# Miniprotein binders against ABC transporter G family member 3 (ABCG3), part 20

Target 1, 243 residues: ABC transporter G family member 3 (ABCG3), of Arabidopsis thaliana (Mouse-ear cress) (q9zuu9r114to356)
Amino acid sequence: IAWKDLTVTMKGKRKYSDKVVKSSNGYAFPGTMTVIMGPAKSGKSTLLRALAGRLPPSAKMYGEVFVNGSKSHMPYGSYGFVERETQLIGSLTVREFLYYSALLQLPGFLFQKRSVVEDAIQAMSLSDYANKLIGGHCYMKGLRSGERRRVSIARELVMRPHILFIDEPLYHLDSVSALLMMVTLKKLASMGCTLVFTIYQSSTEVFGLFDRICLLSNGNTLFFGETLACLQHFSNAGFPCPI
Short names: E, the ipSAE of ESMFold2; O, the ipSAE of OpenDDE; V2, 0.75 times the mean of E and O plus 0.25 times the DockQ between their complexes.

## First folded at step 11 (miniprotein)

Design l1 (from k6 with V19L; at its last look DockQ between E and O 0.77; V2 from the best seeds 0.68)
Fold by OpenDDE base, look of step 11:
Structure l1 (fold): chain B 243 residues (1-243), chain A 87 residues (1-87)
Amino acid sequence: as target 1 above (243 residues)
Amino acid sequence: SPEDLQRLARKIIELTRELFRALLLAKQGDPEEALRKIEDLERKLQELEDEIGKYSPERAKYLQEEVEKLREWLEYIRKLIEELLRE
């Protein structure tokens, strides 16, 4: 995926400028992890949504998004999008939830492949949780936040997307759960899935797992490039890495 | 009793599974039987709501929220089955 001169405007969100993303350029190679980093209101989630074709109707996008060299109309199922907050069915097991999610999303002829659910469970390191209730209830031991987040991602993997967009995969995760998530996602990328996700802040350990970084501030791209180049850029400038 | 609330929570789990099994049945090519199962589930759901309604809103708040979600899913799945019947 690549984007050129990508500008997003959205009425009513900013007192002084409707431009939420201002002339962003970047790319993500197949089977890599590209992170969009930035503080609150930096435009990171808006950029992610723009790349995924998931902007709200009130938003206008300018510039170009390319997938495999063509102007992006990503076919249904070719990409996944994981919202920051996802609705899970607490009364189902992880396996049941993924199975029925597949049933709802896949054409009937593709649903015959039970393997897609088991592949998603394995990909997201959910094997030990496959038969556990998702929960979220006072009366039922539910999954922890990190496990729930992995279930939400696994739901999109049932479609076997080539590109997966994830809005804040580390949201409300502790350091251990965050590291596990990133290791899991890195493995997923190594299997050929292109990952693009947003992060507010990263530990150094997690940061080292990213292939590319897009650093946003107030809709401006402060940096785009390889992770190592980002560290070098800020070290050379005498600025603490805003990571 | 706390045990009664747990019993009701188990019923919600069971009805949820039955609901999605009805969806599976419809997608497997028997939407008519699936719809009959949905109608039966709706009756069971109403009975469950009535039973939950005997508790104070504070004590049953969680069960009410879960039953409400189950009802939303039931209506959504009903609609999907009805669409399959028209095809």
Scores: ipSAE 0.669, ipTM 0.890, lowest interface PAE 0.7, mean pLDDT 88
Fold by ESMFold2, look of step 11:
Parts: sequence; structure tokens; C-alpha cells
Structure l1 (fold): chain B 243 residues (1-243), chain A 87 residues (1-87)
Amino acid sequence: as target 1 above (243 residues)
Amino acid sequence: SPEDLQRLARKIIELTRELFRALLLAKQGDPEEALRKIEDLERKLQELEDEIGKYSPERAKYLQEEVEKLREWLEYIRKLIEELLRE
């Protein structure tokens, strides 16, 4: 996927529309992890949604988005999108939740083997949790936040997407869980899934796992390129990389 | 009383599983029987909501939230099954 001169405005918040994303350019190669980084209100979630074709009706997009070299809107079912906060069903086990999610979303699911559910469990390192209750409170003990986040991603993997967009995969995770999440996502990308996600901040260890980085601030793209080039860019300017 | 709240949590789990099994039954080609099971689930859910309502909101907060979510799922799945019957 690539984008060129992409601008997004939000209509109706004031008398005049504001630019939330300003002339952004970038791309994500197949089977790689491309991260959009920036502080709150930098435009990173808006850029992510623009690339996925999931902008709200109040938003307008200008510029071009290309998928595999074709100028096109990405059709539903060819990609996955994981929201920042996902509603899980605490009264189901991991396997049950993924099974019923597939039942609701996949036409003809009952006429095929259940491999999509088991593949998603394996891809997100959930095998030891598959028959465990999702839970979420003191009367329904279940998964910790890291496992719950991996379940939310696994739900989208049931659709077998070629591209997966994730809004803040590390949201509210402790540093150990965050590192394990990124190792899991790195492995997923190496198996051919193209990952594009947003991150507020990253540790040094997590930063080293990214293939490409898009730094945003106030809607402006401050840097786009390989992770190593990001370090060189800000080192040449005489101060630490703003990660 | 803590044992009573745990018992009610287990009932929520049981009803949730029955609800999604009814969805499965409808998708397997028997939406009429699935709808009958949904109507029985409605009765069971109402009884559960009433029983949880006997506790103070501070004690039953998590269970009240869970049954509200379960009610939303039941209504969603009921509509889905009814659409299958109309087609």
C-alpha cells in the first residue's frame, strides 16, 4: 500500500474545516511492519483510517492511496482493522469467541474446516489460552491485558487478511507484555502479513523491531523511512530521535 | 453472598453459551427452532436480571454490566434470526 499527497480534513467541528493530516506520503511493503508514531492529536489514527478506507462521514480525503500499485479503495474482507479498544465477550472462551466471530463474519464458514480459528490462535500465541475464559472482572477471572489484546487481533486474523491495520496494539500494556506483543507481530509479518499500526511511544527494544516508521506531529509527517534511517536523520541533526 | 454472586456469574456464562448455540443452530438451517430457544432464553434472562436486581448496585455492578451486554447480544441475535426466517 502507498499514499501520495494525502490530506484529511474534518468537517463541522468549527465553522471551517481543519486539516488533520497534511500532505502525507508513504508506503508499506508486503510482509513488513510499518509504524505510524506520534503524540496525541498528531493525526496518526486518522492517517491509519484513511489508508484503510474507514474515515467517518464527517471527514474528507484528498490525495491518492494505492494498493499493490493500483489506485483503488481497499475492499472489505481483504484487510483487517483492529480498533484501539475492542469489546470482547468475557463469558466465552478464546476458542468460542473466535469461532462465533467467524460464524458471524465469514460466508460459508460452516462448509469449511475450522482451520481459520486454529490458525489465528497459533499466530497470536494463544494456544495455552484457547479453552480459557476471556473474563475481565472479579467474578469472571480470565485473561490479562496482553492476552486480551492478542485475542482482539486474532479475531481479525480469522478473515485471513493480507493487510492488518492496528490502532495502538500496545495500548495500556506493561513493558514486558508490549515487547512480547511486538515479537508476536514481527513473526506474523514475516509469515507474509503486511502490518500497519499506530504507536504513541516505544521502548528501545520495540523500536528495533519496526521495519519502517512514519513520524507525525500536528498532522505533519516529520520523517518517513526505514528505522535505521530515522536514527541517522535525527542523529545528524544533533539530538536524539523523538521516539 | 459472595457465593451467590459467583453463582449468578456462572448463570450468565451458561446463558451466553446457550445464546450463541442458538445462533449456530439458526446458521445450520433451523432458524425456527433457534427462535424458540431465543424465546426461552428471554425468560431465563429476565429471571436473572430480576435476581441480580435484588442486590445493591455497589455489590452487583459487574454482574449488572454483564447482563446488560448479554441483553444487547440477545436482541441482536434475535433480529438476525428473524431476518433469516423472512428470507
Scores: ipSAE 0.615, ipTM 0.877, lowest interface PAE 1.1, mean pLDDT 81
ESMFold2 (binder alone), look of step 11: mean pLDDT 86; pTM 0.838

Design l2 (from l1 with L45F; at its last look DockQ between E and O 0.75; V2 from the best seeds 0.63)
Fold by ESMFold2, look of step 11:
Structure l2 (fold): chain B 243 residues (1-243), chain A 87 residues (1-87)
Amino acid sequence: as target 1 above (243 residues)
Amino acid sequence: SPEDLQRLARKIIELTRELFRALLLAKQGDPEEALRKIEDLERKFQELEDEIGKYSPERAKYLQEEVEKLREWLEYIRKLIEELLRE
């Protein structure tokens, strides 16, 4: 996927504050992990949604988005989108939740001998939790936050997407859970899934796992390129990397 | 009282499974029977909501939130089954 001169405006604000994303350029290669980094209100979630074709009706997009070299809209059902907070069904086990999600989303699932549910469980390292209740409170005890986040991603993997967009995969995770998530996502990308996701901030260990970085501030793209080039760029300018 | 809330939580789990089994039945080719099961399930959900409502909001907050989420799923699945019957 690639974007060129991409600008997004939001209805109902002053004109100069209405441009949430300002002439952004970038790309994500197949099977790689491309991160959009920046502080709150930098435009990273808006850029993510623009690339996925998920902008709200109050937003307008200008510029071009290319998928596999074509200006065409992304094929329906070829991508997954994981919201920052996903509503899970605490009354189901992990396997049940993924099974019924497949039943709802995948035409012909019931009559085809596919292992998409078990593949999603394995891909997100959920095998030990598959028969556990998702839960979420004291009367329905279940999964911890890192496991719940992996279930939310696994639900989108049931559709076997070629591109997966994730809004803040590390949101509310402790440092150990965050590192495990990133290692899991890196492995997923290496198996052929193209990942594009947003991150508010990154530890040194997590930063080293990214293939490409798009740094945003106030809607402006401060840097786009490979991770090592990002470090070199700011080091040579005598300016420490902001993230 | 805490044991009563745990019993109600287990009923929520049971009713949730019944809801998704009804969805499965509809997808397997019997949406008329699935809709009858949904209509019975709506009565059971109402009775469960009424029983939970006997407790103070602070004590029953998590169960009230769970049953409201399940109401949203119940309405959604009912509409799907009705769509299948319309054909």
Scores: ipSAE 0.540, ipTM 0.849, lowest interface PAE 1.3, mean pLDDT 79
Fold by OpenDDE base, look of step 11:
Structure l2 (fold): chain B 243 residues (1-243), chain A 87 residues (1-87)
Amino acid sequence: as target 1 above (243 residues)
Amino acid sequence: SPEDLQRLARKIIELTRELFRALLLAKQGDPEEALRKIEDLERKFQELEDEIGKYSPERAKYLQEEVEKLREWLEYIRKLIEELLRE
């Protein structure tokens, strides 16, 4: 995926400027992890949504998004998008939830029942949780936040997307759960899935797992490039890496 | 009693599974039987809601929220089955 001069305007979000993203350029190679990093209101989630074709109707996008060299009309199922907050069915097991999600999302003839669900369970390191209730309520011991987040991602993997967009995969995760998530995602990328996701902040250990970084501030791209180049850029400038 | 609330929570789990099994049945090529199962589930749902309604809103808040979500799924799945019947 690549994007050129990507500008997003959205009425009513900013007091002084409708431009939420201002002329962003970047790319993500197949089987890599590209991170859109930035503080609150930096435009990171808006950029992610723009790349995924998931902007709200009130938004206008300018510039170009390319997928595999062609103007982005990503067909259904070719990409996944994981919202920051996802609705899970607490009364289902992880396996049941993924199975029925597959049933709802896949055409009947593509519903190869067991393989896509078990692949998604394995990909997201959910094997030990496959038969556990998702829960999330007082009467049933549910999954932890990190496990629930992995279930939400696994739901999109049922469609076997080539590109997966994830809005804040580390949101409300502790350091251990965050690291596990990132290791899991890195493995997923190594299997050929292109990952593009947003984060607010990362540890140094997590940071080292990223292939590319898009650093946003107030809709401006402060940096785009390889992770090592990012560290060098800020080190050479005498600024602490805003990571 | 706390035990009664747990019983109701188990009923919610069972109804949830029955609901999605009806969806599976419809997608397997029997949308008519699936719709009949949905109609039976609606009755069971109403009975469950009435039973939950006997408790204070504070004590049953969670069960109410879960039943409401499950009712939304019931309506959604019903529509999907009805669409399959028109094909």
Scores: ipSAE 0.646, ipTM 0.882, lowest interface PAE 0.7, mean pLDDT 87
ESMFold2 (binder alone), look of step 11: mean pLDDT 84; pTM 0.809

Design l3 (from k6 with L41F; at its last look DockQ between E and O 0.76; V2 from the best seeds 0.64)
Fold by ESMFold2, look of step 11:
Structure l3 (fold): chain B 243 residues (1-243), chain A 87 residues (1-87)
Amino acid sequence: as target 1 above (243 residues)
Amino acid sequence: SPEDLQRLARKIIELTREVFRALLLAKQGDPEEALRKIEDFERKLQELEDEIGKYSPERAKYLQEEVEKLREWLEYIRKLIEELLRE
């Protein structure tokens, strides 16, 4: 996936066309992790949604987004999108939730072995939790937030997407859960899934796992490139890296 | 009592499982029976909502949210089954 001169405008309270993303350029190679980083209101979630074709009705996109050379080779459903907060079904176990998600999303699933479900469980390190209730509150005790976040991603993996867009995979996770999530995502990328996701903050340990970084501030792309080049870029300019 | 709210939570869990089993039944080739089950489950959900409504909103908050989610799923699954019945 690549984007060129991508601009997104939104209806503003005092302006009709506030630019939220301003002439952004970038790309993600197959099987890599590309992160869009920035503070609140930097435009990172808007950029992610523009790349995935998930902009709200109040938004307008300008510029180009390319998938596989702009050819119609990627059918609908070949990519996944994981919202910042995904509504799970707390009354189901992990396996049940993924099974019924596959039943609803995949034509002919009923006549197939459950391999897509078991593959998603394995990919997201959920094997020990597969028969546990998802839960989510004091009357339905179940998974912790890190495990629930991995379930939300596993649901999208049932579709076997080539590209997975994730809005804040570390949202509301403690540092241990966040590191496990990133290690899990790195392993997923190494198996052939292209990952593009947003993050607000990065620890030193997490930062080292990214293949490419798109750094945003106030809608502007301050840097796009490999992780090491990001560090060199800000060091050469005489400023500490803003990450 | 706390025991009553836990009992109601278990009922929501079992009803949710029954609703999704009815979806499976419809996909396996019996959408007429699945629809009859869904209609019964809509009645059971209303009974659960009424019983939960006897508790203060602060105590019943999480169960009310679960009922709302299940209602949305019931409506969605009913529509899917009705589409299957049209052939």
Scores: ipSAE 0.563, ipTM 0.855, lowest interface PAE 1.2, mean pLDDT 80
Fold by OpenDDE base, look of step 11:
Structure l3 (fold): chain B 243 residues (1-243), chain A 87 residues (1-87)
Amino acid sequence: as target 1 above (243 residues)
Amino acid sequence: SPEDLQRLARKIIELTREVFRALLLAKQGDPEEALRKIEDFERKLQELEDEIGKYSPERAKYLQEEVEKLREWLEYIRKLIEELLRE
């Protein structure tokens, strides 16, 4: 995926400018992890949504998004998008939830759905949780936040997307759960899935797992490039890396 | 009793699974039987809501929220089955 001069405007969001993203440029190679990093209101989630074709109707996008060299009309199922907050069915097991999610999303004739479900469970390191209730209620011990987040990602993987967009995969995760998430996602990328996700802040350990970084501030791209180049850029500028 | 609330929670889980199994049945080529099952599940859901309604809103808040979600899924799945019947 690549994007050129990507500008997103959204009425009413900013006091002084409707431009939420300002002339962003970047790319993500197949089977890599590209992170869009920035503080609150930096435009990171808006950029992610723009790349995924998931902007709200109130938003206008300018510039170009390319997928495999063609203008982005990503076919249904070719990409996944994981919201920051996802609704899970607490009354189902992880396996049941993924199975029925596949049932709802995949055409009936593609119903060799068991394999895609088991693949998604394995990909997201959910094997030990496959038969556990998702929960989220006071009467049953549910999954932890990190496990729930991995279930939300697994739900998109049942479609076997080539590109997966994830809005804040580390949101409300502890350091251990965050590291596990990133290792899991890195493995997923190594299997050929292109990952693009947003992060507010990362540890140094997590940061080292990214292939590329897009650093946003107030809708401006402060940096785009390889992770190592980012560290060098800020070190050379005498600024602490805003990681 | 706390035990009764747990019983109700188990019923919600069971009914949720039944509702989704009806969707599977419909997608496997028997949407008519699936719809009949959904109608039975609506009755069971109403009975469950009535039973939950005997508790204070504070004590049953969680069960009420789960039943509401189940109702939404049941209605959604009903519509999907009805669409399959029209194909």
Scores: ipSAE 0.638, ipTM 0.882, lowest interface PAE 0.7, mean pLDDT 88
ESMFold2 (binder alone), look of step 11: mean pLDDT 84; pTM 0.793

Design l4 (from l1 with E14R; at its last fold request DockQ between E and O 0.87; V2 from the best seeds 0.75)
Fold by OpenDDE base, fold request of step 15:
Structure l4 (fold): chain B 243 residues (1-243), chain A 87 residues (1-87)
Amino acid sequence: as target 1 above (243 residues)
Amino acid sequence: SPEDLQRLARKIIRLTRELFRALLLAKQGDPEEALRKIEDLERKLQELEDEIGKYSPERAKYLQEEVEKLREWLEYIRKLIEELLRE
């Protein structure tokens, strides 16, 4: 995926400017992890949504998005998108939820749906949780936030997307769950899935797992490039890296 | 009692599973029987809603939210089964 001069406007969202993202440029190679990093209200989630074609009707996008060298008309099923907050069915087990999600989303034979479900369970390190209730309340004891987030991602993996967009995969995760998430996603990328996701802040351990970074501040791209070059870029400029 | 609310939660879990099994049955080629199961589930869901409604909104808030979601799924799955019957 690549984007050129990408600008997003949204009326009333900002006090002084309707431009939420300003002339962003970047790319993500197949089978890599690209992170869009920035503080609250930096425009990171808006940029992610713009790349995924998931902007609200009130938003206007300018510039170009390319997928595999062609102007982005990403057909349904070619990409996945995981919202920051996802709706899970607490009354189902992880396996049941993924199976019925496959049943609803995938055409064709039921036998094929079982294999894609087991693949998604394995990909998201959910094997030990496959038969556990998702839950969500005291009357339905179930998964922790980290496991719930991995289930939300596994739901999109049932479609075997080539590109997966994730809005804040680390949101409300502890350090251990966050590291496990990033290791899991790195493995997923190594299997050929292109990952583009947003992060507010990263630990040094997690930072080393990214292939590329898009650093946003107030809708401006401060840096785009390889993760290893990010520290050098700011060091050479005489400024600390704003990570 | 807390035990009664737990019982109601178990009913929600059961009905949810039965609902998605009806969808599976429809997709397996028996949409007529699936629709009959949905009709029975709708009755059971109404009984469950009535039972939850006997509690204060504060005490049963979560169960009320879960049963509302279950009703939304029931209506969605009903429509899908009805579409399969027209094909």
Scores: ipSAE 0.764, ipTM 0.925, lowest interface PAE 0.5, mean pLDDT 89
Fold by ESMFold2, fold request of step 15:
Structure l4 (fold): chain B 243 residues (1-243), chain A 87 residues (1-87)
Amino acid sequence: as target 1 above (243 residues)
Amino acid sequence: SPEDLQRLARKIIRLTRELFRALLLAKQGDPEEALRKIEDLERKLQELEDEIGKYSPERAKYLQEEVEKLREWLEYIRKLIEELLRE
């Protein structure tokens, strides 16, 4: 996926609203992890949604988005989008949740073995949790936040997307869970899934796993390039002394 | 009373599984029977909502939220099954 001169504006009753994303350029190579990084209100979630074709009705996009060199709008089911907070069903086990998600979303699922469900479980390192209740409170004990986040992603993997967009995959995760998530996503990308996601801030260990970085501030792209090249922009990126 | 709330939580789990099994039944080609099961679930859910309502909102907060979610799913799945019947 590539974007050129991408600008997004918001329309409404706000008289002083600035452009949210301002002439951004970038790309994500197949099978790689590309991160959109920046502080709150930098435009990172808006850029992510623009690339995925999921802008709200109040937004307007200018510029171009290309998928494999084509201006094609991505067909239904060709991409996945994982919201910052995904609604799970705490009353189901992980396997049940993924099974019924596949039943609702995947045409012809009943005439297949449950291979897409088991593949998603395996890809997100959920095998030990597959028959565990998702839960989420004291009367339905279940998964911790890291496992819950991996289930959220696994639900989108059931459709076997070529491109996966993730809004804040590390949201509310502790350092250990965050590292496990990024290692898991790196492996997923290496197996052929193109990943584009947003991150507010990362540790040095997590930062080293990204293939390419798009740094945003106030709608402006401050840097776009490979992770190693980004290390030399510490004052602009907020990344002191990487490993 | 903590044991009573735990019993109600297990009831929510059972009803949720029954609901999605009804969806499966409809997708397997019997949406009329699935809809009958949905109507039975509606009665069971109403009874569960009433029973949870006997507790203070502070004590039953999580269970009340769970039944609200279950009711949303029930309405969504009922509409889906009704659409299958029209085809």
Scores: ipSAE 0.645, ipTM 0.892, lowest interface PAE 0.9, mean pLDDT 81
ESMFold2, look of step 11: ipSAE 0.595; ipTM 0.872
ESMFold2 (binder alone), look of step 11: mean pLDDT 86; pTM 0.847
OpenDDE base, look of step 11: ipSAE 0.721; ipTM 0.909
ESMFold2, look of step 12: ipSAE 0.602; ipTM 0.874
ESMFold2 (binder alone), look of step 12: mean pLDDT 86; pTM 0.844
OpenDDE base, look of step 12: ipSAE 0.711; ipTM 0.905
ESMFold2, fold request of step 15: ipSAE 0.512, 0.539; ipTM 0.835, 0.843
ESMFold2 (binder alone), fold request of step 15: mean pLDDT 87, 86, 86; pTM 0.847, 0.844, 0.848
OpenDDE base, fold request of step 15: ipSAE 0.690, 0.587; ipTM 0.900, 0.858

Design l5 (from l1 with Q28R; at its last look DockQ between E and O 0.78; V2 from the best seeds 0.00; counts 0 for: pae E 1.8 > 1.5)
Fold by OpenDDE base, look of step 11:
Structure l5 (fold): chain B 243 residues (1-243), chain A 87 residues (1-87)
Amino acid sequence: as target 1 above (243 residues)
Amino acid sequence: SPEDLQRLARKIIELTRELFRALLLAKRGDPEEALRKIEDLERKLQELEDEIGKYSPERAKYLQEEVEKLREWLEYIRKLIEELLRE
């Protein structure tokens, strides 16, 4: 995926400028992890949504998004998008939830492949949780936040997307759960899935797992490039890496 | 009793599973039987809502929220089955 001069305007969000993203340029190679990093209101989630074709109707996008060299009309199922907050069915097991999610999303002829659910469970390191209730309520012990987040991602993987967009995969995760998430996602990328996700802040350990970084501030791209180049850029500028 | 609330929570789980099994039945080519199952589930759901309604809103708040979600799923799945019947 690549984007050129990507500008997003959204009425009513900013006091002084409707431009939420300002002339962003970047790319993500197949089977890599590209992170869009930035503080609150930096435009990171808006950029992610723009790349995924998931902007709200009130938004206008300018510039170009390319997928595999062609203007992005990503076919249904070719990409996944994981919201920051996802609704899970607490009364189902992880396996049941993924199975029925596949049933709802896949054409009937593709649903016969039970393998897509088991592959998603394995990909997201959910094997030990496959038969556990998702829960999330006071009467039943549910999954932890990190496990729930992995279930939300697994739900998109049942379609076997080539590109997966994830809005804040580390949101409300502790350091251990965050590291596990990133290791899991890195493995997923190594299997050929292109990952593009947003992060507010990362540890140094997590940071080293990213292949590319798009650093946003107030809709401006402060940096785009390889992770190592980012560290060098800020070190050379005498600024602490805003990581 | 706390035990009664747990019983009701288990019923929600069971009805949820039955609901999605009805969807599976419809997608396997028997949407008519699936619709009959949805009608039966709707009755059971109403009975469950009535039973939950006997508790104070504070004590049953969670069960009420889960039943509301189940109702939403039931209506959604009903529509999907009805669409399959028209194809």
Scores: ipSAE 0.652, ipTM 0.884, lowest interface PAE 0.7, mean pLDDT 88
Fold by ESMFold2, look of step 11:
Structure l5 (fold): chain B 243 residues (1-243), chain A 87 residues (1-87)
Amino acid sequence: as target 1 above (243 residues)
Amino acid sequence: SPEDLQRLARKIIELTRELFRALLLAKRGDPEEALRKIEDLERKLQELEDEIGKYSPERAKYLQEEVEKLREWLEYIRKLIEELLRE
């Protein structure tokens, strides 16, 4: 995926912020992890949604998005998109939830749907939780936030996407759960899934796992390139890296 | 009574599983039987909603939210099964 001169404007209530993303350029290679990083209101979620073709009706996109070198809008159902807050069904086990999600979304024979579910469970390191209730409150005890977040991603893996967009995969996770999530995502990318996701901020350990970084501030791309180049770029200039 | 609310939570789990089993039955090629199971689930869900409604909203808010979600899923799945019957 590549984007050139990508600008997103919002039909808004404020005259002071008419451009949310301002002439952004970048790309993500197959099987890699590309992160869009920045503080709140930097435009990172808007950029993610623009790349995925998921902008709200109040937004307009300018510029170009390329998939495999051609000018094409990514088909709405050909990829995975994981929202920041995903509605799970707490009354089901992990395996049940993924299985019934597959039944709702995939054509084909029922026995094939079991294979897809087991692959998603394995890919997101959920094997020990597969028969556990998802839960989410005191009357339905279940998964902790890290496991719940991995289930939300596994649901999208049922579609067998080549590209997976994730809005804040580390949202509300403690540092141990966040590290496990990133290790899991790195492994997923190495198996051929192209990952593009947003992150508010990361630890040094997590930062080292990214292949490429798109650093946003107030809609502007401060840096785009390989993770190592990002570290060297800011170090050579004598300015601390914003992360 | 915490025991009573926990019992109602288990009923929600049971009904949710019955609902998705009905979906599976419809996908296996028997949408007429699946729809009959949905009608029975409608009755059970109404009874469960009434039982939960006997508690104060503060005590039963989590169960009330779960039942609302289950109602939405029931309506969605019923519509899917009805579409299968028309064909």
Scores: ipSAE 0.507, ipTM 0.829, lowest interface PAE 1.8, mean pLDDT 79
ESMFold2 (binder alone), look of step 11: mean pLDDT 86; pTM 0.839

